# Ledger of designs, part 46: VHH binders against Flagellar brake protein YcgR (ycgR)

Target 1, 263 residues: Flagellar brake protein YcgR (ycgR), of Thauera aminoaromatica (c4kar8)
Amino acid sequence: MAELSTPSPASPAPLDGGRGDELEKFTLRGARQILQLLQDLITHRGLITAHTGGGHSFMTAVLKVDEERGRVVLDPSPDPQANRRALAAPRLTCVTQLDGIRIQFPLVGLGEGQDKGRPALFAPLPAEMLRLQRREFYRLQVPLAHELSCLLKAEDLARKPVEVSARVIDIGAGGVAVVVPTGAAEFVIGGTLPACRLALPDGEPIELDLEVRNLNRQTQRNGTEQLRVGLRFAALPRAADTRIQRYIFKTERALNAKARGGL

## First folded at step 1 (VHH)

Design yb13 (framework vhh_7yz9_2)
Fold by ESMFold2-Fast, scan of step 1:
Structure yb13 (fold): chain B 263 residues (1-263), chain A 119 residues (1-119)
Amino acid sequence: as target 1 above (263 residues)
Amino acid sequence: QWQLVESGGGLVQAGGSLRLSCTASGSIFSDYAMGWYRQTAGNEREWVAFISSGGYTTYADSVKGRFTISRDNAKNTVYLQMNSLKPEDTAVYYCAAWGSTYELPRDYWGQGTPVTVSS
């Protein structure tokens, strides 16, 4: 038995960007589309979590879009240290939600000044804005009873090929999170693991390429270390995407039914 | 792998001009936002100027009207033209490149180029 754990659409944690086409279809790059979306954030008074790096963030909002100067006006933090960190940061990663849609965008070139005599932060219009429906960021907490596994094709410390059977702890449209024993293989953020095999309960394993997105080392109660690895699907065939979505849908439905029955 | 190489720093008299250059080794320079920061001893690194991948420029109030940032994507180079220099412009100047999109999340920083403005 496992709890159904899903991220809130309003979750402040930024989504890792990848190279290539996986997020391209959800990315706005047209100036008019970007202006309209920013104006929608103003109209709905959308709260934005702005990440400055190093685990630091602050709450802000778009106060105004200055089309003539090609910039946005942001509400500064009441914490002067947060504003100093923001101004020193190479970029802000802004995360917000509108009507069940997750919106994420970078701001580069943050400056400070005044708008109508009040302190304000300024940044050039973002070059792009990401819009994601729940499907694209939803992560199903995999039930332990499913014993879902992914056979990873990786390298050891000596760069020799190794195969590691990793337990899948969550799964979404864009990837999986797995756990492996520390030292079983070496992982590099941005590295590609080719021809891995994802075992779903129904049917034969799905062969797919995975990109390493994040790494978290954890120590268990028995002193055994494990590594949590976030992996993005690369070059996913339509048939594989359909099977993964079907598994997520059916499992979510079953967990919701079980929860309503009472555990 | 990407590397930023800065040049053009040095000693200059107040009221003078200096041009800094920063050349990136790599093939996707045009997708990056580029900027200049400066740092004096005991202070945090402060933003000076930015240029987006699309050529939009912004400047810190302290340098606006005196400094000009530009880029040449064919040469993978960003420039900072500094005019009417003041003693308070004395700092180590850093070139930086940022993925202006979430697809290019890597940041690159140069080694720093010292600029000294005598009074």
Scores: ipSAE 0.006, ipTM 0.320, lowest interface PAE 10.0, mean pLDDT 79

Design yb14 (framework vhh_7yz9_2)
Fold by ESMFold2-Fast, scan of step 1:
Structure yb14 (fold): chain B 263 residues (1-263), chain A 120 residues (1-120)
Amino acid sequence: as target 1 above (263 residues)
Amino acid sequence: QWQLVESGGGLVQAGGSLRLSCTASGSIFSDYAMGWYRQTAGNEREWVAFISSGGYTTYADSVKGRFTISRDNAKNTVYLQMNSLKPEDTAVYYCAKGSYIETWSPFDYWGQGTPVTVSS
């Protein structure tokens, strides 16, 4: 588990590792869309938190998009050390917000120079940009009392079929995160688990195909190890999507009411 | 599925050298960025050095010119060569894997740590 310093609410942290792959439908890869979004950031003077890794970040902004040279021009930090970290980093993860919409993108190949006689940082145009509303990527932390489970159709170490009942720890519109004991099954990032069954409190289990998006091994306080597996819904019928959204909404509403002292 | 095993820590006199190794097992070492952090009692972990999947390196100002990070993808190993050690380098050193393939911000997988003590 990464023990990095957390950014302030005005400087949002990058999305959880591997979960970015579940955001594929919100990822912009069209050159014109990317240029337009970067230009919108300039127009609105959006502040960007650039993460250089290791818990380090600095505040920047897009000063200019140079379409002819295929690059962005960024405002350097007044702290020379922050600029040196940025230039040495193989990749920056840039995070900002525009009208309540989270925007995140990588910059690779950062250089330094001058723009209009002033110090500036330069990077090639990003190949992708993430644009999403926070509510669309809400992940409900599943209450333990709900005992939500997903029956996974997976393979063991000898590549033989096994069924694993996994506890669902969070759920969103695009997928679930589950915890399984280490060694219960083998998972491969990008692999498909067909005909899994997601058990919600109200109604029959939902049968669906899941794609493995990320893996993390966690040691619990009691010394046991568990695999956290991030799973994307490969395809959802409208009825299944509606049931998942209703569960999320109902549970969120109940948790919010409890937090405010209501019922 | 990831396991990081660190080695090479120990006691060394000021001005000496030490080489830390971190061998990874699990899914696709060569596609991930790797880094080193250190922690002293009562302080949060601080970044020391980073190496991308492509071999680009970066260093904290406190160690630049003295430490060198490298990797051997054939051995699934990342190294930290520490030269001209100072008493203030005394810490537990941690190996870390980047959270995304070919991006290292943030790190999401950590080794057990290896202690380094530099006597004055």
Scores: ipSAE 0.000, ipTM 0.113, lowest interface PAE 16.7, mean pLDDT 75
Fold by OpenDDE, second read of step 3:
Structure yb14 (fold): chain B 263 residues (1-263), chain A 120 residues (1-120)
Amino acid sequence: as target 1 above (263 residues)
Amino acid sequence: QWQLVESGGGLVQAGGSLRLSCTASGSIFSDYAMGWYRQTAGNEREWVAFISSGGYTTYADSVKGRFTISRDNAKNTVYLQMNSLKPEDTAVYYCAKGSYIETWSPFDYWGQGTPVTVSS
């Protein structure tokens, strides 16, 4: 009886936050608030996806908050390589959900050690935590027939400028998720890709700046590895925002009509 | 087998500067990321700075604006320029070699460390 490996839960939709200004209202910076939220994660045994960069991630949990030392204790991965990546990463991006609310927070300055004789990862308390309500970050799954694409201006491993044509897989008011071949470029969470071009069906490509918010490696059925990149609109002109919204609404209506037995 | 040898540590007054060096004995040094960690007695090893094979740099918040990591591939050497040193920067500093050419690669080799003491 071949144990059907339960498909790894689909990586949560990238936190492509809304407009930068709107994101601030969802950002917790108070020490007490941060501590409380971390404690809530402990209480609820919330699983956390920790992104280490380069499309790599592992599952972890907050085990303890050490207020005296100002640090958080994380459950290490059973994969030693994942732990090494975490320790080597300049920034760990943690993503989780509590009560239907997406939570994201950065950890920096990771170290390894022992907590009560057990291996653990340690990091200073996060300086900020983001709580995003799902309702505000709806992402439309882009129909394959629409063939939306985004030209990414990035750098390779040698910091040489490269242009990568990426398929858009989902789109919202705050950003897009794209798929690129593995190794096509170097992406860093929190990094900015300037002067990219988003192609919509209704006209000329939109030039915009994109911020990398999420990276996930995906293996296709054929064994080919791809990188899913969540991108936030870092600077979006009003006219571009209107076009994107129009596209989303139009597409949603069409999909709903089709689902109801229409065209 | 890779060998990493740190140098440049020592005693410095608060506000002073030090430059650490780490020389690697391995081949194809240019293909690997390098990093610096530090550790104080009784504490876990703390990440300080990273430089990719392509020269991308990043820093812990505690050292941003004060420390600069750089590399000389011709010399198989990575550097940590430390300016505006604080007593809190007192630690043993360790050089680390990345195991892959990719950014965010794990480190697989470490130096023996060089002590830095910042006096008040």
Scores: ipSAE 0.000, ipTM 0.216, lowest interface PAE 13.1, mean pLDDT 83

Design yb15 (framework vhh_7yz9_2)
Fold by ESMFold2-Fast, scan of step 1:
Structure yb15 (fold): chain B 263 residues (1-263), chain A 119 residues (1-119)
Amino acid sequence: as target 1 above (263 residues)
Amino acid sequence: QWQLVESGGGLVQAGGSLRLSCTASGSIFSDYAMGWYRQTAGNEREWVAFISSGGYTTYADSVKGRFTISRDNAKNTVYLQMNSLKPEDTAVYYCAAVPWSGEYHTDYWGQGTPVTVSS
């Protein structure tokens, strides 16, 4: 029996590698499969959260795959401290999504230099990539135009109750990931936030209890930091589950229709 | 407020050139990657070119060596220089902003600008 935990489906945090036997069927190790997946990330303009350890991460993107030299080229952070943390890290854990499918891969041996006269980060091609197609790991990246928010009941830095309106960045069957303004609230992993309110389009806010699963301080492309919080639905009524699933399906269909140029 | 406005489309002879521009209103430009897509009648919208916030570029195989994407962050504008145009480049061209949220589908599209290349 293992006491190891994996992040919630809504979490941008890395999955626990100690459960590798459970994740083996979702692991790609073929060089051609890895190259195809990385090219798909480039084609879809996917942004990547790169975790440097210690709860720190930054936003990046795969700019190209250099098959001849066996390496990937990444967009550096405009924050020089984020880049220094990345270069000092023994391993970078990259997390992203492709059409709602969670993708995770390690990069080891990160270096910096120039590509066509522009700053770039370089790393050898990953030896493995996780591609999770299970319902529990599916997450919809919430369109910014939806302005989807969750009102959190938390404690401030002085341990006094505070309500924080947090922007929902992704949503799945098991939870949400939100962005919280720095300094307004404190969170404890494993703590429960009671009677929070998730605002979906079309209808009243959904009242639900959320469990804090992970915390990440992410450096944005503009160099500012934000706190990303992964939250699990602690107790989800069937009516609420139905509304959340309806939102996810409707939004995915609309995004797919828009990408195909449909009206 | 958030708008993408394309300009520079029109009618051109095969072998000619056009420069498309896309101006973003508001303070969105510094954090966003920008791209150009095109749609031909009866076909799905296809990607043409991409430029990161740091200025790194990628191109679809059909336009490599002929098209150049660039950006001017001070003007909140992205450009597509189209050279050696072919009749098959005839399409409506769309500007798109890729949000920091990591979405693969964008919420932010321009209105489109038509480009017609005569043989």
Scores: ipSAE 0.000, ipTM 0.151, lowest interface PAE 15.0, mean pLDDT 77
Fold by OpenDDE, second read of step 3:
Structure yb15 (fold): chain B 263 residues (1-263), chain A 119 residues (1-119)
Amino acid sequence: as target 1 above (263 residues)
Amino acid sequence: QWQLVESGGGLVQAGGSLRLSCTASGSIFSDYAMGWYRQTAGNEREWVAFISSGGYTTYADSVKGRFTISRDNAKNTVYLQMNSLKPEDTAVYYCAAVPWSGEYHTDYWGQGTPVTVSS
């Protein structure tokens, strides 16, 4: 009776495309930078997926950075088994996002204890943190078939309020890029577009404020000029953020499946 | 790590002109909007001018018609031509790289260059 060795779940494929050299550009190794980034995670209450190996993970958060002791304090899992796995793991791979930027860092030498009378996990400060700042790592090119649109509330050259329906060409946790006809509205970098509406395929449009961050004129092959507008989500409700993230993940999965020849 | 280095600040008489420069050390300069801010002691930093990666410019009302922002992507440099300077323009001027809309990372800042306009 040959024990069919259940194939070990394939370690998440290293983020394929960036040559090892490119990743170095996004790797923080400076103590001050690491501390700052960890503090930012605390400030933003960023949820962290902690991978313990073997396909197991749990949700945690950085609770505190202890600079004096050179350690990070993590929120333990409500699952005691997950905590045991974490403590037994030679390495904890932490993955999170801050402001739409993917952050990865390893923790080694985990211990359990108490912080202010509460159970906590402790680890030495990470030696390095990967911060993927490039748009290509966290922005989704929106498939044309999805027909994402954003209703922009802007002003024309006469400062008259106008509504412009814009096609969304890419989307990330932090914002969208849209295309509009040239002359449809006047956009000012740093300006806020209030009460805009982002239409996703899965439900009602999301109302949000947008900040103009970038403007690029593009000439199409047919000679038509379009304006690409980079827009930051100025204030995004948590529910909206969740919807956007869900859309991105779902779409990425579908695209990847298609690329692999999956129907 | 992106580094921004400002230069060109100094003392100038009212009505005079200065040209500030900011050079970025990063290789993806063309992907960023660039901006100038200024700050006076005890006050918040205020934006002065922005230029997109595509060359679109915008200005604070206080400097419109007097200041001109431009960029040279080949040199990874953004400029601020300041004409008709006023004592009210006295400040430390900071260069900023503004990430694309989908990038929620902090703007990159230079160390600043002081501009003093004498009456």
Scores: ipSAE 0.000, ipTM 0.213, lowest interface PAE 13.3, mean pLDDT 82

Design yb16 (framework vhh_7yz9_2)
Fold by ESMFold2-Fast, scan of step 1:
Structure yb16 (fold): chain B 263 residues (1-263), chain A 119 residues (1-119)
Amino acid sequence: as target 1 above (263 residues)
Amino acid sequence: QWQLVESGGGLVQAGGSLRLSCTASGSIFSDYAMGWYRQTAGNEREWVAFISSGGYTTYADSVKGRFTISRDNAKNTVYLQMNSLKPEDTAVYYCARSLTEYGFPSDYWGQGTPVTVSS
């Protein structure tokens, strides 16, 4: 009996509690390692999803590291409500990727001020950063030019069947993250969406059973809000898994080739 | 910690075959994508073949149809079977752990194993 066990999606949503002991081997606690990783995020202009709790997040970036004062400087949201939620939160959980590697870290004691005369958010340097280099956590950020979509078969509030076309924002071995139009459907964590259709650039759509793993109302860099849904592949035939892996590999290699062309 | 040890290189005549092995120690080998690279004097390292943690393989155009990459997760080993060798395949061959699931090499490289193909 050979069925692929699909790992939990490593969408911009933070990893669940209860895995702390398993994740310790991937946790950086050295001050020098933390500083270097934060500098790498600045160099690569990594976009960060900052989770403020209650299913809310906003897009940010590390603008600089102030080593002398032991602080990071973050780009505030253009949405004042997102900034107020962040400042009121006891903790931000920051999730990003560097070269396909998932990076997650907490920020505690967020404040606001100015950097170079512009509004900024400030926080003490994190005491720890998680860096995951496992197959189950790898996510390809889907290029907008690919227009990759997934037709979701879901239900409305009255449990009536509805179909919604969702844009795929990231994809991995275990699932996808999608953006769903506001009010298009209702989702329940742990709920199953049967016979959804994933459209890859080459070939016929792949029919998939998907499980809802996380929900997040995210404020974008331009201040707009969107619903992001993390979806796990319930089970994949080998042929479907092969097509998804081929797409990820081809796209990643093309992006890597462009990066190498800079030398 | 990660240690990568290559073996199987040597001198072979054109048209011959060699099998390179790379054994990893220290970490969970099955979680990582692995690649083979080669380098000639005065040139940068060239990618040759790649295998993902899920077993998806790809090859540089110069070796496609002649080389086969495979892995044995139980032995923490990745292999490069090289058939129909040509003098232009002469290089030092390196095994590397991929920094990304499908992407480029990491800072974890083997020491290299020389392959010389005589005409």
Scores: ipSAE 0.000, ipTM 0.233, lowest interface PAE 14.2, mean pLDDT 79

Design yb17 (framework vhh_7yz9_2)
Fold by ESMFold2-Fast, scan of step 1:
Parts: C-alpha cells; sequence; structure tokens
Structure yb17 (fold): chain B 263 residues (1-263), chain A 119 residues (1-119)
C-alpha cells in the first residue's frame, strides 16, 4: 500500500470547502448507484449515525430498500426521545463507513410505522449520497476486537482532574473520535487535553496533545446515551505520526484480507 | 461551492468594540459547528471561540468575558462580538466551519478579516 500523505506538522490540511467541484465527483445522484450503495450498507450491516441537529444523534441501520414506494426502512432507536427528535427534525444527516470510505446522505420526510410487524422508521430515498474515496479523507473504523483506547486527561463535573479511558471508534491522519459515558468528564470545544495516551496494539502507548473539535450526544442502539468527542492531533511528532499511519495501514490490510476470505 | 466570507474588521481604539460576521453559502449551515480563529504575524493560528450546531459555546481564556460568539441560522451567519478590545487582540480573524458528522478534524476556512486595535 502507498503511504498516506502526512499533514503539515502544525496543522493537518483541512477539507477544502472552497473546491465544491472536488466533492462533486464523489457525489452519487444516479438512482441505480444510490440503490446499490444502500444495498451494500444492508449487506455489510453498516451502522449509521443519524444526526437530528442540536448536537443530537442516534445509531440506526438501513433494514430494507422499498423500491416500489421509493423509500428506505430504518431501525428505530430503543430510546423513544431519540425517535421523537428524529421525527421532529426537518432532516436527518446520516453518516456511515464502508471499507474505510466515508458515506454521507440526507433524509427528509421521516415517518414511523411497522415493517413486517416490527417498529420502523421510513424516509424517501435520498436524492444524493456522498462517497469520499480520497486518502486524506480516509478514516479507519476501529474494529471492536482491537479494543483501541485513549487515556484522556480531563476534568469531571466537579472540575477535578480525572483520567478517562475512552474507546476509539475511528482514527485518521488528523485525529480520533472517541466515546465517553455520560458524566465521566466535562469537555470544552477548543480546549486542549495534554499528555493523553493512545494505546495501539504494537508497542508503547503514544503520548499526544489533543484538541477537542466537537461534541455530540449519541443514543446507542441499546438505548444507552454516550458522548462522542472529536479530537484533533496537536503538534504530532514524526515518530508518533509514523506509528499511527502504520497501524492504519496494517489494519486496513488485515480487513481487506478478511473480506477476501481466511477465517 | 461552499464559501465562508468574513466582514466587520477594521481599526478601533483600545477599549472599543467590533462585531465580526461570517456568512456561509453551500450546505445546510445548521449542521455545522462554527468558530473563530486569529493569527498574528509570525505565529500559528490561535483558536478564539466555537459555537456548535446546538448553540453550545466555548472561549479561549484570553477572550473569555470580553467576546461573545452567536449564530443566526436563518441568515447562515456566525458573529463574534468583541468588547473591551486590547492592543494584543490585533490579528487577522478567520471563520471556520466543522461538519459535526463528517469529520471532527476537517474544517472549511474563510479568507480572514484584519482587526487593528490602537493603544
Amino acid sequence: as target 1 above (263 residues)
Amino acid sequence: QWQLVESGGGLVQAGGSLRLSCTASGSIFSDYAMGWYRQTAGNEREWVAFISSGGYTTYADSVKGRFTISRDNAKNTVYLQMNSLKPEDTAVYYCAATYEGLSPWYQYWGQGTPVTVSS
């Protein structure tokens, strides 16, 4: 595999919002392409984070594509409040991954009902889906079996220093996303968490300074509320960058080998 | 095409006030966390303030109590109200947008607006 481009030492290259034409080539608008991608998400049992706005999201999945009625059938949240927020929202922004490729699409006109006697959410088929294939936009969804964690240096609700072992859910060239139980720590967007420790499967933990970029309250499929924290690598040393990229390459290779058969 | 356009910068006396505006075009503005950064000559870009899609705000210690970030989703605009300005607030101010679902570390940037505070 080719080496991933390293971002600038002081700051990773941001997504270029001034080049809409660059994102356009990754936007699927053909009905057949959209149907195929949705079927791929069903086949691979892809979990979807559905953002309802206001910093709220819930975990769902595409259960079925109803081509006759031109709609998707989604798994409702076990949390009734999450479902009420979703139904009240003018749109959902759905985000998922397939083989490390970021997939994003809007859903409007959400309704509820039953599919084969089970509760379900329904929405018209999206008119477009974004499928990002660029190396610099690549994010590895961390396999649960890796138990990859990051020890965060933060403050609790009483403003006392606390160390929280957070589960890393995805990782890329510019940072990680972690999940933290409700009440475990307080986070401030733009705040720096110094001397955090990222535990990779090979070698000693990597010491990192992390910047909090976003916070999103997420309702899991089991109804448990978690806080998703997006963290940017601040001033990443070359040795640490190399080890993180090596982990990403190794894991991607192993996942590709597994997909081709093996165990 | 997604664009961020800043305005409202200029020259102001110490102790004065300015309001910066940043208008976004493109995707649904309400899905984005919005922020302000500043940069002085020879230094890295420094975070100043953020506001999430849900209205959660945070501020750098150097501006806390003096600056207020707010947003108007109907106008696709984020504001930075700067009060009790000091000469050390002199910088080029940049607007940034972070999509909360796509990637927490990817940002869209404006071109910047200069602010000069005379002593």
Scores: ipSAE 0.000, ipTM 0.195, lowest interface PAE 13.9, mean pLDDT 77
Fold by OpenDDE, second read of step 3:
Structure yb17 (fold): chain B 263 residues (1-263), chain A 119 residues (1-119)
Amino acid sequence: as target 1 above (263 residues)
Amino acid sequence: QWQLVESGGGLVQAGGSLRLSCTASGSIFSDYAMGWYRQTAGNEREWVAFISSGGYTTYADSVKGRFTISRDNAKNTVYLQMNSLKPEDTAVYYCAATYEGLSPWYQYWGQGTPVTVSS
């Protein structure tokens, strides 16, 4: 009767390794692992930001993995110029998130063609994929010119339901940070705020459940205290995720263009 | 590299008290929000208490009124005073840190300190 030694849950090793060693731990190089991850991206219809260099990027998605030909099929940009840049680039750096995990992978040898009569981009399978286990949600700092707001359904000190309109200060695929007046509501880390409404510039507010993940009191220069609340998207519809990703992408692009003196 | 080291765990009788400490080795401790979590075998890690960089505290309902989280920025240390301990409080307690202004989802974790409350 061989006592199956239950493998001791490997204590997450302190990320003591130098920046380089940490990246290695999160780099997938196995063909099967890469294929699986790409398939997962397809299954989840994950939006990918493809960087072509020079500060240029476009939004794409993995449409198909062709294992026989050893290639990935990508959705081309609606912008012909973006596609031209992509094709001219020696390397395409693809960045996405799946389940809050940042995924990054290079594509080289990009070509254009058709897949089932539809325009497509083709590239050989990536040799490596970086999967950062750390839910490093990239967060876009919301420009002041963008009035993103989130209507929070919370409770006051008396546990009475209250609605608080909060300004969104940053947004990512996994959540938002908002600022609220101190005392507007009681927030509990780990608590869920149901049926909140996130207002984006491009349409109707998104209804979603939010989980409180962080609370920081901030004193403004004028002496006014504000509460910064970090909120996770607890349940985000796919359509909402797409909208958020699109917003982030569009905003980043605009910010980058401005930074280059183009606007 | 930011490291967290928990201490103060041990065996205590029901109704007793313990004080956990978590010391951070990193710089700019004052910019970190700190939290305590606990985990039992086979269960998910649950949030226990949180203290912001500004000293704002929140507690899980299960520990509210019994536990107190505090911080000493000069010592780079966060504390969890646990009073009126119950057998249900038996768990490995973990300290977590989140840098203010970064993704709230990025947390540093300690190795944990075991707390056993006997009936």
Scores: ipSAE 0.006, ipTM 0.296, lowest interface PAE 9.7, mean pLDDT 83

Design yb18 (framework vhh_7yz9_2)
Fold by ESMFold2-Fast, scan of step 1:
Structure yb18 (fold): chain B 263 residues (1-263), chain A 119 residues (1-119)
Amino acid sequence: as target 1 above (263 residues)
Amino acid sequence: QWQLVESGGGLVQAGGSLRLSCTASGSIFSDYAMGWYRQTAGNEREWVAFISSGGYTTYADSVKGRFTISRDNAKNTVYLQMNSLKPEDTAVYYCAADFKYSGTLPEYWGQGTPVTVSS
């Protein structure tokens, strides 16, 4: 996150809060609003990607809000190295979603201890939270059952072409986030991947050019590490755009119908 | 195991040039991909330029055509030549090495060199 970089609406990376007035109207600073939003994250068991800097992140969740002590309690990683990185970081940038709405907030002053006899991470309540209520920032979390993949045409360190099948974990109007097998290819921010193939459940793969926007080595809640790559649609034909939007709409509608009628 | 020491930062006027150097010690430098990152106050480090062990280079859009990354394996040194500097290039610049992650997720960091571009 740099002030000199223009954030992409489709990027899964943290948005630059210091970018100024454009994000101000989406920033919550009221104590009541912040507490309510954090409680909503607990109620919905929302997974949070906590960015510790240097392209590293880990998956966590808010376990509890301690209003009396003005603290949040976070689920520590089973990977001790991820917890050490988090505790050493001057700031965590937390990114998550509720009902397709992007939520981002900083945590400063992270500590460790115990909650109900189990290890936990603690941080003061954030002074502000960003809640982006705009369609262009919406990211559909791709259901695992859909087995969405993207065949990436990438390069190794010697610039030799390689093909990598990557699992699509989220998709939006401007791009996708994928999980890439460790060591399969070299990805560099700003690099272009031409003629990649996005496989949707219905129909033939979509051929498209992708630009690498961000890279994160993410420690999952089970302790395993994954390379997550954010990719922007560099040149999207109208027919392809229509198919992607249709997939997002149909999947969102099915998930919303299940949530309204489900347990 | 590895130490990265940056040099060459300082105050420069807009339109000017600076050359940053980063020297590595303690391991075989030629096996590592090297990069430069920068950080402004209150923000995370952003990637600027990258060079692989094989000499493949890439650049952030904001610096393409103005900055050039290169390496000298005999000196265990990576360089960032910065031309046509703008006030918005003002930042602390960090050298990074990342053999384990094939050059995109830095494992080793320098301590940072401040660059201030005036007027």
Scores: ipSAE 0.000, ipTM 0.111, lowest interface PAE 23.5, mean pLDDT 77

